# VHH binders against q84jc2: the designs that were tried, part 5

Target 1, 232 residues: q84jc2
Amino acid sequence: MSKMRNLVEEKFLEFYESWVIQLELYLHQLLIAHNNNTMSETELRHLISKLTTHHKAYYTAKWAAIREDVLAFFGSVWLNPLENACSWLTGWKPSMVFRMVDRLRKSRVVLVEAQVKKLEELRVKTKFDEQKIEREMERYQVAMADRKMVELARLGCHVGGESVMVVEAAVRGLSMGLEKMVKAADCVRLKTLKGILDILTPPQCVEFLAAAATFQVQLRRWGNRRHYVTHS
Short names: E, the ipSAE of ESMFold2; O, the ipSAE of OpenDDE; V2, 0.75 times the mean of E and O plus 0.25 times the DockQ between their complexes.

## First folded at step 1 (VHH)

Design a3b (framework vhh_6qgx_2)
Fold by ESMFold2-Fast, scan of step 1:
Structure a3b (fold): chain B 232 residues (1-232), chain A 124 residues (1-124)
Amino acid sequence: as target 1 above (232 residues)
Amino acid sequence: QVQLVESGGGLVQAGGSLRLSCAASGFTFSDYYMAWFRRAPGKEREFVAAITSSGYSTFYTDSVKGRFTISRDHAKNTVSLQMNSLRPEDTAVYYCAAKELRYFSGSYPEYDYWGQGTRVTVSA
């Protein structure tokens, strides 16, 4: 009964639960389509459309939440250690999805020349956008390290109203900078996902999405097994 | 220890009703959303219903909408599935499952805990 969360966290968690349950239902339909080949092209397009709309809804809700409390998304408390080690600016690293596409190309999926060219163009663009964000984050971290040292020094000398105001201003500045970077990263994620799905045929999209889901499941299981061995 | 214990299964005639209950212990119930899954003989496990940690939102597979109702009781640490207008096709072992809410980065959802199941048989 004594467990408390802030209002923003409570609202996002309620949304997130609903979002995850619905995602699981869509992924179940995707798995059936993948295994049984019973869906028409129109049905596959409809399912893929539902999944992309669903992912856009996630980012809409996330951006509303981070506008109020971006630091809640950097806590790593919500992920096991392996999942956290694989995260990049509160989510998946966009360029990693091209490795999944490359694996599919080598095993099951034949791409036509036009698709290969478009994927390579998208890969280059995605890496460029990633590197731009990484450079901005590096500059931010360097500036933040200097600011933190000054803040810690002041906090050691003053614990009254003056110190509180300085700390609040510094934290607000940190939050605003992180919010901008997280939104930029999320925009690259959405562009990359949409770009890949636009290039692939509906059956190829099903293969891609199934592979991505399987990888995430295995990553969680592996991370949980490591944690169990360490702490049980 | 963490455990989910299902009860309420049994034999019922088509058109009848059953109420399944799942008692949760060993974890903070209010941090988890709860779901019911079922597996019919010779078939794969399928989703039936889910309820958010707060109890405000519920989800159902199309085949049970309007017939089944999921609910939870925070004081008793239980989740229940009220099954009405039962059909022979509802015959299965029903499983309770729990998942702690986590921030999602594109991961496929997996459930943290599972019960051992309770058998439901609907005769024609």
Scores: ipSAE 0.250, ipTM 0.645, lowest interface PAE 3.7, mean pLDDT 79
Fold by OpenDDE, second read of step 2:
Structure a3b (fold): chain B 232 residues (1-232), chain A 124 residues (1-124)
Amino acid sequence: as target 1 above (232 residues)
Amino acid sequence: QVQLVESGGGLVQAGGSLRLSCAASGFTFSDYYMAWFRRAPGKEREFVAAITSSGYSTFYTDSVKGRFTISRDHAKNTVSLQMNSLRPEDTAVYYCAAKELRYFSGSYPEYDYWGQGTRVTVSA
């Protein structure tokens, strides 16, 4: 069923569709770079830079959009149900990328001891930050459930204009809190990505980014197919 | 029957301009983003430009940024590629392609529909 979309959803959908298409193109380049050992380090770094810039652009757009409507990003209409189900605070869970790195290590990527140590340190830090956000979210949810939801429920019984204003204020407050949480999560994501890329060599970065992009693209692909099969 | 028909190709001198057009039929044009690809002699097909279904967003391969402009006309079910400041390295067969919005069909460069291509030759 085509869900009605608000303006924020429509705009971001448009952006995201374009962004994903570009990601697919970069993925193609990453795969070529991986398969073709003829690329220079400079070329690889350039490619990595393009990808990192691309990701930064996503968050720039996202942050602009969440200022307008953060709730749109919870149950994002531009994502399929599978993508949404895999989302943690409106995006990928930061700790997941280390599983990707682990998979790469088991397959093709050889890390030196120093890299492994740094990655483990980063992993611990990332998990700590992730948990911190989760605790904050829990606290936030409890606070909102106990106070705001009761208020909203109480107000729901009154169809008066004043009640509407109070409800709107409550929703705004909720949105502001959610926005903070989402931004915090995104910061952890960005820091984690940066950290990983700083630890890895350019060829390894290409592998990692390719794996990440592949995962994202495949998740979308699988989700779309399932959705289509179920609803067609 | 789905058709993508390219036109506008030809011979042009370096520094010159061409406008390619692709006429789409047989599918809901507005549900697809459109793209241009090219294949130079002895090379693989490469992405050139794409435009979203609404026409609001565009993106380009780096080598054509600032020189090429992709646009679409929903009323005519056409997508165009304005190519300015053409270079010999732009010599290729240019292909129009369509991909359904929100549906990922596979790996690059898997698109739902492809044109037959139009040849662009840029002389030195």
Scores: ipSAE 0.017, ipTM 0.403, lowest interface PAE 6.3, mean pLDDT 86

Design a3c (framework vhh_6qgx_2; at its last look DockQ between E and O 0.03; V2 from the best seeds 0.00; counts 0 for: pae E 17.9 > 2, placed apart)
Fold by OpenDDE, second read of step 2:
Structure a3c (fold): chain B 232 residues (1-232), chain A 124 residues (1-124)
Amino acid sequence: as target 1 above (232 residues)
Amino acid sequence: QVQLVESGGGLVQAGGSLRLSCAASGFTFSDYYMAWFRRAPGKEREFVAAITSSGYSTFYTDSVKGRFTISRDHAKNTVSLQMNSLRPEDTAVYYCAAGTRLWSYYDSSQYDYWGQGTRVTVSA
């Protein structure tokens, strides 16, 4: 069954729609750049900058939206079921990008030893940060399942004015906690992305970004097709 | 029940302008991307322009950028293509299309509904 969309979901859906379209345009440019050996380093850096700015814009919009309703991002209606299934704390799992880099290394990208070392260091750090967030989430989940929270939920079953206020306050508190965790995860994403781009050369960055964008697009395509087959 | 009906095509001199319109019915217009494609004689169908469901974002093939403008009217369930500075190479049958997918907007295979097309001829 289709989820009812609230205002936050609708607004973000519209944003995301436009954002994805722009991403595809950038993907095209990245592919052109990859196949064009005549582009200067300055031009490549400019393109990379546009992509990074684009990604930053996403998180800016996301963070604005989660302030209003962080729950909207858990089971996002603007994503297909496959995309949602592949999500970790409302986005891509940071450590996943290293697998992508590994794949690139096996195909076309030649990294020098210094780059490999830096990437490994970054990988370790990223995984550590992921685990830290996961532990916090586990702690949060346990806290949410305590008796106090159950009681608050029970109060919400019988809508009285006083009870409603208490439940709302509790929900707000919970949402705030989730928001913090989501933001923490996003920070790890952004740091990881930045870290990788700082290690790679401009041409390598272009390849990486193209691969990442392609992955997003393909994931969406596959998910959309499957969704259509299973729910149509 | 689904219909896309194009209008506004015709003969125009190079440098002239045309405004194509597509009237949509039989589906929830606001849920769909709208696009224009064209097929020139002896060529394959190609992407021209698209507009998001909300109408907030538009995108164009390179050859028409700065000359063509796509827009939509939710109240009337119409999508329009303002074509300025027309060139002979713009001669084609122009098709209106509707789709729901947020990827590969330039891929004609990803659109669910199509119009019958309207012919645009640009003379030298």
Scores: ipSAE 0.300, ipTM 0.672, lowest interface PAE 1.8, mean pLDDT 89
Fold by ESMFold2, look of step 5:
Structure a3c (fold): chain B 232 residues (1-232), chain A 124 residues (1-124)
Amino acid sequence: as target 1 above (232 residues)
Amino acid sequence: QVQLVESGGGLVQAGGSLRLSCAASGFTFSDYYMAWFRRAPGKEREFVAAITSSGYSTFYTDSVKGRFTISRDHAKNTVSLQMNSLRPEDTAVYYCAAGTRLWSYYDSSQYDYWGQGTRVTVSA
């Protein structure tokens, strides 16, 4: 199993473990709601709100942890190797969620023309926001890797306290830039989720959330089993 | 030899309170998450509450949230379930369980060790 590195990682690992457990419990409720068409719209809306709040709680905790140590999230000890293989800024691309929407459209979920138009508009907006993040990440990466910054650090090496301060400033600047980009990506993920749930009817939202939660839970389970089996 | 021994069951009137306890031995208690399940007469065993190995996080099924509290004591190797505002539908045999696989705490098949159960009866 992965090595624990500091208090920030330890606290977030415990949070993440409990968060996934609660997601599994909500998945059970979503499946019941999907199979039981006697639930009122008010009851469905409350369940959907619970899921939305649960996802927001994940990002709230993540952003607090990122403020302390953003680099922990690029090689996190709480994600299995399959989950870490996704190289996009600390998670799945925001637009990946539309694969779930497309799956539902091919199933028995009937979307009216107005919903289809709004979903396509949202997909385009989400991809546009992704591209903005990728362009901004490149500019940050280039700025921090500038040879002038490296040369300034080298020029200060003969003064221990000064050279340490220059290196720490450069590392802090990179960390701040990465924190900004991770938060931007997460905001796109949340906006896209909210947008999808606003377009879908409550029964459609339950089907979407159940599919998404099933994928998240099963992906983690498959990754953990493969990791364990390879070791044994 | 691993043992989980429940105690504290009994008969109570609706609105009353009861505290269940589970004494654990034969394994490193701090490595295990602990849970309570219950089986009502004629029904399948259902999840009630769980607590992580560190004690940091607790989980409850919706019907008991706000009324039941799970806790653990590493010094005594016990897990407890404080049950308040009891209702007739809480009548069941309550089982203590221990496991190491965090991701399926509600799934009874993922628990390694089980107690024999303690009966709780709530009269209307």
Scores: ipSAE 0.000, ipTM 0.208, lowest interface PAE 17.9, mean pLDDT 76
Fold by ESMFold2-Fast, scan of step 1:
Structure a3c (fold): chain B 232 residues (1-232), chain A 124 residues (1-124)
Amino acid sequence: as target 1 above (232 residues)
Amino acid sequence: QVQLVESGGGLVQAGGSLRLSCAASGFTFSDYYMAWFRRAPGKEREFVAAITSSGYSTFYTDSVKGRFTISRDHAKNTVSLQMNSLRPEDTAVYYCAAGTRLWSYYDSSQYDYWGQGTRVTVSA
């Protein structure tokens, strides 16, 4: 269901639409670079740097926005229903990017043994960090169902200024906890992305970034064509 | 004082099952990943299975995949190894180990604490 957008939602929607358009332009450049065997290492590193800066810009804007309204990122109005259904703590699930890495291992771009070992170590560490955050989110969700929350919900059914203030205090506490968890998840995402790019050669980085951007763009296009979305 | 105490070993016929248990004390169990290693007579310690601190991810050596299942119980501070379809080649002393370096789970030198072991004998 549609809802009225607040200022944070309106500003981030405008930002995100521009950010995705620029991502598609970078994807085209990555695909050209991938098919061009004459591009220099310096040119490839410059392209990789543009993508890295672009992703950092997303998190800079996101963290500014969640400081004002973290709940806007749960069921985001700038994402279609399919994108929202695929979200893990307001973004991509860190361990899932290793599926893109597995594609590299089966492609024409061959990984040396030292890279394979480092990527496997990073995958295991990423999965460990991800599980730690998942347990914290589970604890948070359980806390929302305790007797105190039930009592606050009952109090909210009674009209009055006192009930409004108590509910607002509870919502502020909820938001602060969610902001901390979202930032923790985003830190795992950034560490995982940086870790992969640090292990891979420039041509392999281009392949990886192209695969990741292709999936993100395709997911958005599939979700915008509503008849391809099925409810289980 | 850190202790890991294994139990559940014994003699079993080929194709049979055994459940090994390891009771942990003296450290924060939920902060450590747990593993089982085995040592056959005259051989070095071999990795068998490992489980993350949360219990969500498990790892197995190829020869036991599909036959063995590792699990943990945080309330009881125990890690267990359910061994099905046992083979004579599984005959060994099985050791419980605790460590913090999960990405090197197959390397026995990366584990901080070890139990004394429990003997498993699989007869043909």
Scores: ipSAE 0.000, ipTM 0.085, lowest interface PAE 21.6, mean pLDDT 81
ESMFold2 (binder alone), look of step 5: mean pLDDT 87; pTM 0.892
OpenDDE, look of step 5: ipSAE 0.000; ipTM 0.248

Design a3d (framework vhh_6qgx_2)
Fold by OpenDDE, second read of step 2:
Structure a3d (fold): chain B 232 residues (1-232), chain A 125 residues (1-125)
Amino acid sequence: as target 1 above (232 residues)
Amino acid sequence: QVQLVESGGGLVQAGGSLRLSCAASGFTFSDYYMAWFRRAPGKEREFVAAITSSGYSTFYTDSVKGRFTISRDHAKNTVSLQMNSLRPEDTAVYYCAADRSYIYGLTESSAYDYWGQGTRVTVSA
């Protein structure tokens, strides 16, 4: 059954579909660059810049949208069930990217000791920040569950106009808190990405970005396939 | 049986317009990305435009941006390509294609599952 989508969901879905298409194009370029040892450092940096700009655009759009409806990003309708299941606070888990880097190291990427050290430091920081956000979320959830949700439940029993207003206000309050958490998470994501890209050489960046994009695209692909298989 | 049937091709003068249509059958149309490709004489097949399953998002090759518009009708299981301001370099056989799964390489012909037989568009100088 097609879920009814609100305006925010519809707009962001449209944006995201376009964004993903562009990501695929960039992925193709990244793969070419990765396999082509003839590309200059300048060319690689240019490509990296395009990708980073693309990601920035995503978060810009996301942040604009969450101001309107942060709840839309919890159980995002523009993502398939698998993508949603893999989401942490409306996106990828920051610590996940280090697993990607580790995989790259095991394959073809040779990191110097200084890079390894920096990456480890970044990993520790990222994990710390991630845990901090999780703790805040837990605290938030407990606090909200005890007070506002009970109130909401009580108010929901009265179909009166005043009750609706109170419920709306309560929901808004909850949404504001969630928005802060989501933004915090996104900041950790962006910091982590920036950190990784600052540590890696341009060729390594290209490889990393290609791997990340591939993962994202494949996750979507696999999720879609599973969804179609289960519903066909 | 899966079928993609293109129509609307023909001879048109430079600066003119043409609307191509592709009728799809034999598969769940709404689950597929749809695209148009073209092959000019002596050239390889190239990507022209694509539209997402939902129909909200579209993509175009640079040379046709602002001139071509891809759209789809879920009720009729059709995808269309409105071509305005046609140029001689737009002369080609245009193919409709369908992609059942989201895969990277939307511009890659090999990524598409189903293809039409094509309709010829000739733009005279």
Scores: ipSAE 0.000, ipTM 0.258, lowest interface PAE 12.1, mean pLDDT 86
Fold by ESMFold2-Fast, scan of step 1:
Structure a3d (fold): chain B 232 residues (1-232), chain A 125 residues (1-125)
Amino acid sequence: as target 1 above (232 residues)
Amino acid sequence: QVQLVESGGGLVQAGGSLRLSCAASGFTFSDYYMAWFRRAPGKEREFVAAITSSGYSTFYTDSVKGRFTISRDHAKNTVSLQMNSLRPEDTAVYYCAADRSYIYGLTESSAYDYWGQGTRVTVSA
């Protein structure tokens, strides 16, 4: 019944709230590390590893959840309207993180020319991967409006078992297609994050992760405040 | 040694009430999602109710919603199922199940790592 699909949403809501709270705790550690120039490379790498593991835990939980109900991630109940409005295929747009990288060029820990060139190469590759996924999503949307899909939707209005079964099979197929696209987008996100961290030094990684976490936390807080403001 | 032990089953007349309890040991209780499943003779195991690790959220199958209440007591490491307005259709062996992972569906029996041996509930007409 419909109740069983909503359990994925409630389960992930509980996970996400805990995940964001832990992200805020890591953000405080990143900010302390960023302001403490005496922190060892080993200590910085350990902190970076905690953040990397934390983000991987998110995708592990997400991929398991979308296997059960990918549609829960389109208009997610655990995200406020502002977070949903800023979403690209159920998450952050990979190329957006390069805006945070641009801040490092003006920071206390200056990027060397070789790093700038590698980051630009990664940016171009990331945008190319994004465009490929966007073309696939466009094809998916066109397929939804195809005459065959329109006919299947009409058949679903018939009272009786066989028409219902045909429609259910079609909906399952569509969900599997969306799951594949969401996973592809998440793979671009993970590759982009790994690529940036591989190019940056540990102090630069800390600054980058702090900027990214700050943006994510603030976006959530700004959007949550709007929830309690009545717009007349 | 993870162990779940159910109790509270028995024979009751239609319209009556029973309270099932599940005692958990061998793991950190507060980290686990807890659920009740049931199996009627000749049928497969079906989901009844679940409660999140924090106890904040509860979930029920439509046929028991409003009649059954799941709860947990972290101090006693127990999960309970209060069954009111019982019907003959509720006759089954009731199982307690535990799952730590956010990656599984709460209503899927195959997703749960740990199970009790079950307690029998018989509702006479």
Scores: ipSAE 0.000, ipTM 0.108, lowest interface PAE 16.7, mean pLDDT 80

Design a3e (framework vhh_6qgx_2)
Fold by OpenDDE, second read of step 2:
Structure a3e (fold): chain B 232 residues (1-232), chain A 125 residues (1-125)
Amino acid sequence: as target 1 above (232 residues)
Amino acid sequence: QVQLVESGGGLVQAGGSLRLSCAASGFTFSDYYMAWFRRAPGKEREFVAAITSSGYSTFYTDSVKGRFTISRDHAKNTVSLQMNSLRPEDTAVYYCAAVRDFWSGYYTPSEYDYWGQGTRVTVSA
């Protein structure tokens, strides 16, 4: 049963749909640029900048929304089941992009030794940061299950004025913690993306961004198809 | 000169079908999102459907989902709206619109660069 959409979900859904349609336009431009060796470095950098700005806009909107309702982003209604299944802390897993880079290397992207070294360093750092966040999440979940959730369950049976206040406080606490974790994960995503783009040449950046955008768009498409087959 | 010319509007009975078409000229069609909007009597212009520049993805307002289909033909520089299972509440002037880039919601008419003159669709009970 589709969760009744709250106001935050509705607004973000609208935003996300618009964001995705714009992403697809940029993807088209990236593909053209990729196939056109006549574009200047300046032009390529401009295109890259547009994409990075677009991604920044997403996180700006996301962070504004999670301040209001972070829980909306766990089991996002604007994503299909496949997209949600592939989600790590409300987004893509940062270390996944390195697999993308590896795939590009196996195709036609040639990296110099210095680039390879830097990418490996970044990979290690990214993985470390991911693990750190995961450990914190585990700690947080245990803490919540042991204390707050039990309290909430107990209070749920006696909904009085004072009980309501306690429940609200507990929910706020939970939300604040989750918000912090989501933001931390997003920071790792942004840093990882920036790191990769700083290492790659403009043409390589275009190819990488095209691959990333393609993956995102295709995942959505495939997920939608599967969802329709399952429910038809 | 940029031009968007809608066609295919008319009178149809409830439950019927219409296919609207919009012919685009004067700009690089493949670089633009295409959309359909509609304005019912006494109401504001509202978003109906959009299609990405590549035609890969489509978007619809909730009230038309499952009934309307937007498509585009790059060879002919046209965008179409297949409307099935029409309802009286679908009665409106339908407008074709084009946008290259937008930064707010695609539901916002002000984001669109070019507009057609519209074609009238009337659905009788």
Scores: ipSAE 0.007, ipTM 0.246, lowest interface PAE 10.5, mean pLDDT 87
Fold by ESMFold2-Fast, scan of step 1:
Structure a3e (fold): chain B 232 residues (1-232), chain A 125 residues (1-125)
Amino acid sequence: as target 1 above (232 residues)
Amino acid sequence: QVQLVESGGGLVQAGGSLRLSCAASGFTFSDYYMAWFRRAPGKEREFVAAITSSGYSTFYTDSVKGRFTISRDHAKNTVSLQMNSLRPEDTAVYYCAAVRDFWSGYYTPSEYDYWGQGTRVTVSA
């Protein structure tokens, strides 16, 4: 009845569930820091560092997993259908975080002109990097329609086990291309996150990280509630 | 509804200066990236300069860096291009362009939603 999950999927599911629980704990700390103004700059920097380390830990685990099975990250079993529907190349779309930055305009902390300039420069760079990756993915998808791949797929359906093995080897080669593209997208995500945090003051970083974590946690909860309502 | 109207073009000697202006109407000017492109006879439109919606970040093609300055005035809904140390190779029709957001980058003509009719700049040797 239950489809057999591969070992990579099982291990990453366990990792991701623990990672999200820890993200919720950090979100609680961020909201307390934002609301009470009692923390020093040193304490705020330490909290920001914990979040940065937590995100780096995610990419360390992800890159180890995609080395083994990149396809596990397309239609991931550890994400609900809503989370999967909102994914761009196996994760969040980098330029989307600038919508969280716009929240800072309504905060108690005002962005200075120099910060606005740097954030706009970073936004432009991020969109350019996204577009470059999207063009590479489109070229990859065109290559999948190559006559040789079509012929191998046809042979695999009609000739038997050896032809199936040849098609599977070709698919493994294409998976290496997907791994490279996923890592490129993740590098843009990390560069964008670091760039924003480098521009913002510690209180602004706390507010930004709280907004981002809130969205991630709420998206998961909304998707889980839909599943419950549908099957209850 | 949307209009971009360029002015300030003309004939100038090499080493001279010109200031181009673009008056925008029919859209929320402060929400748009504004750019200047130019087209020499027999060539495609090429990027010259761009300014972000906020007005605090500017971008230039290498051949005009240090010579041209782009600016905008939200109160007057205008974008300007100050051109100094003009060269004969700057001779072209200069176009004002607007886009709310882009995908391929600010330097790609096809990204822009709205275009002016152009103003001619001739730099004599």
Scores: ipSAE 0.000, ipTM 0.223, lowest interface PAE 14.3, mean pLDDT 82

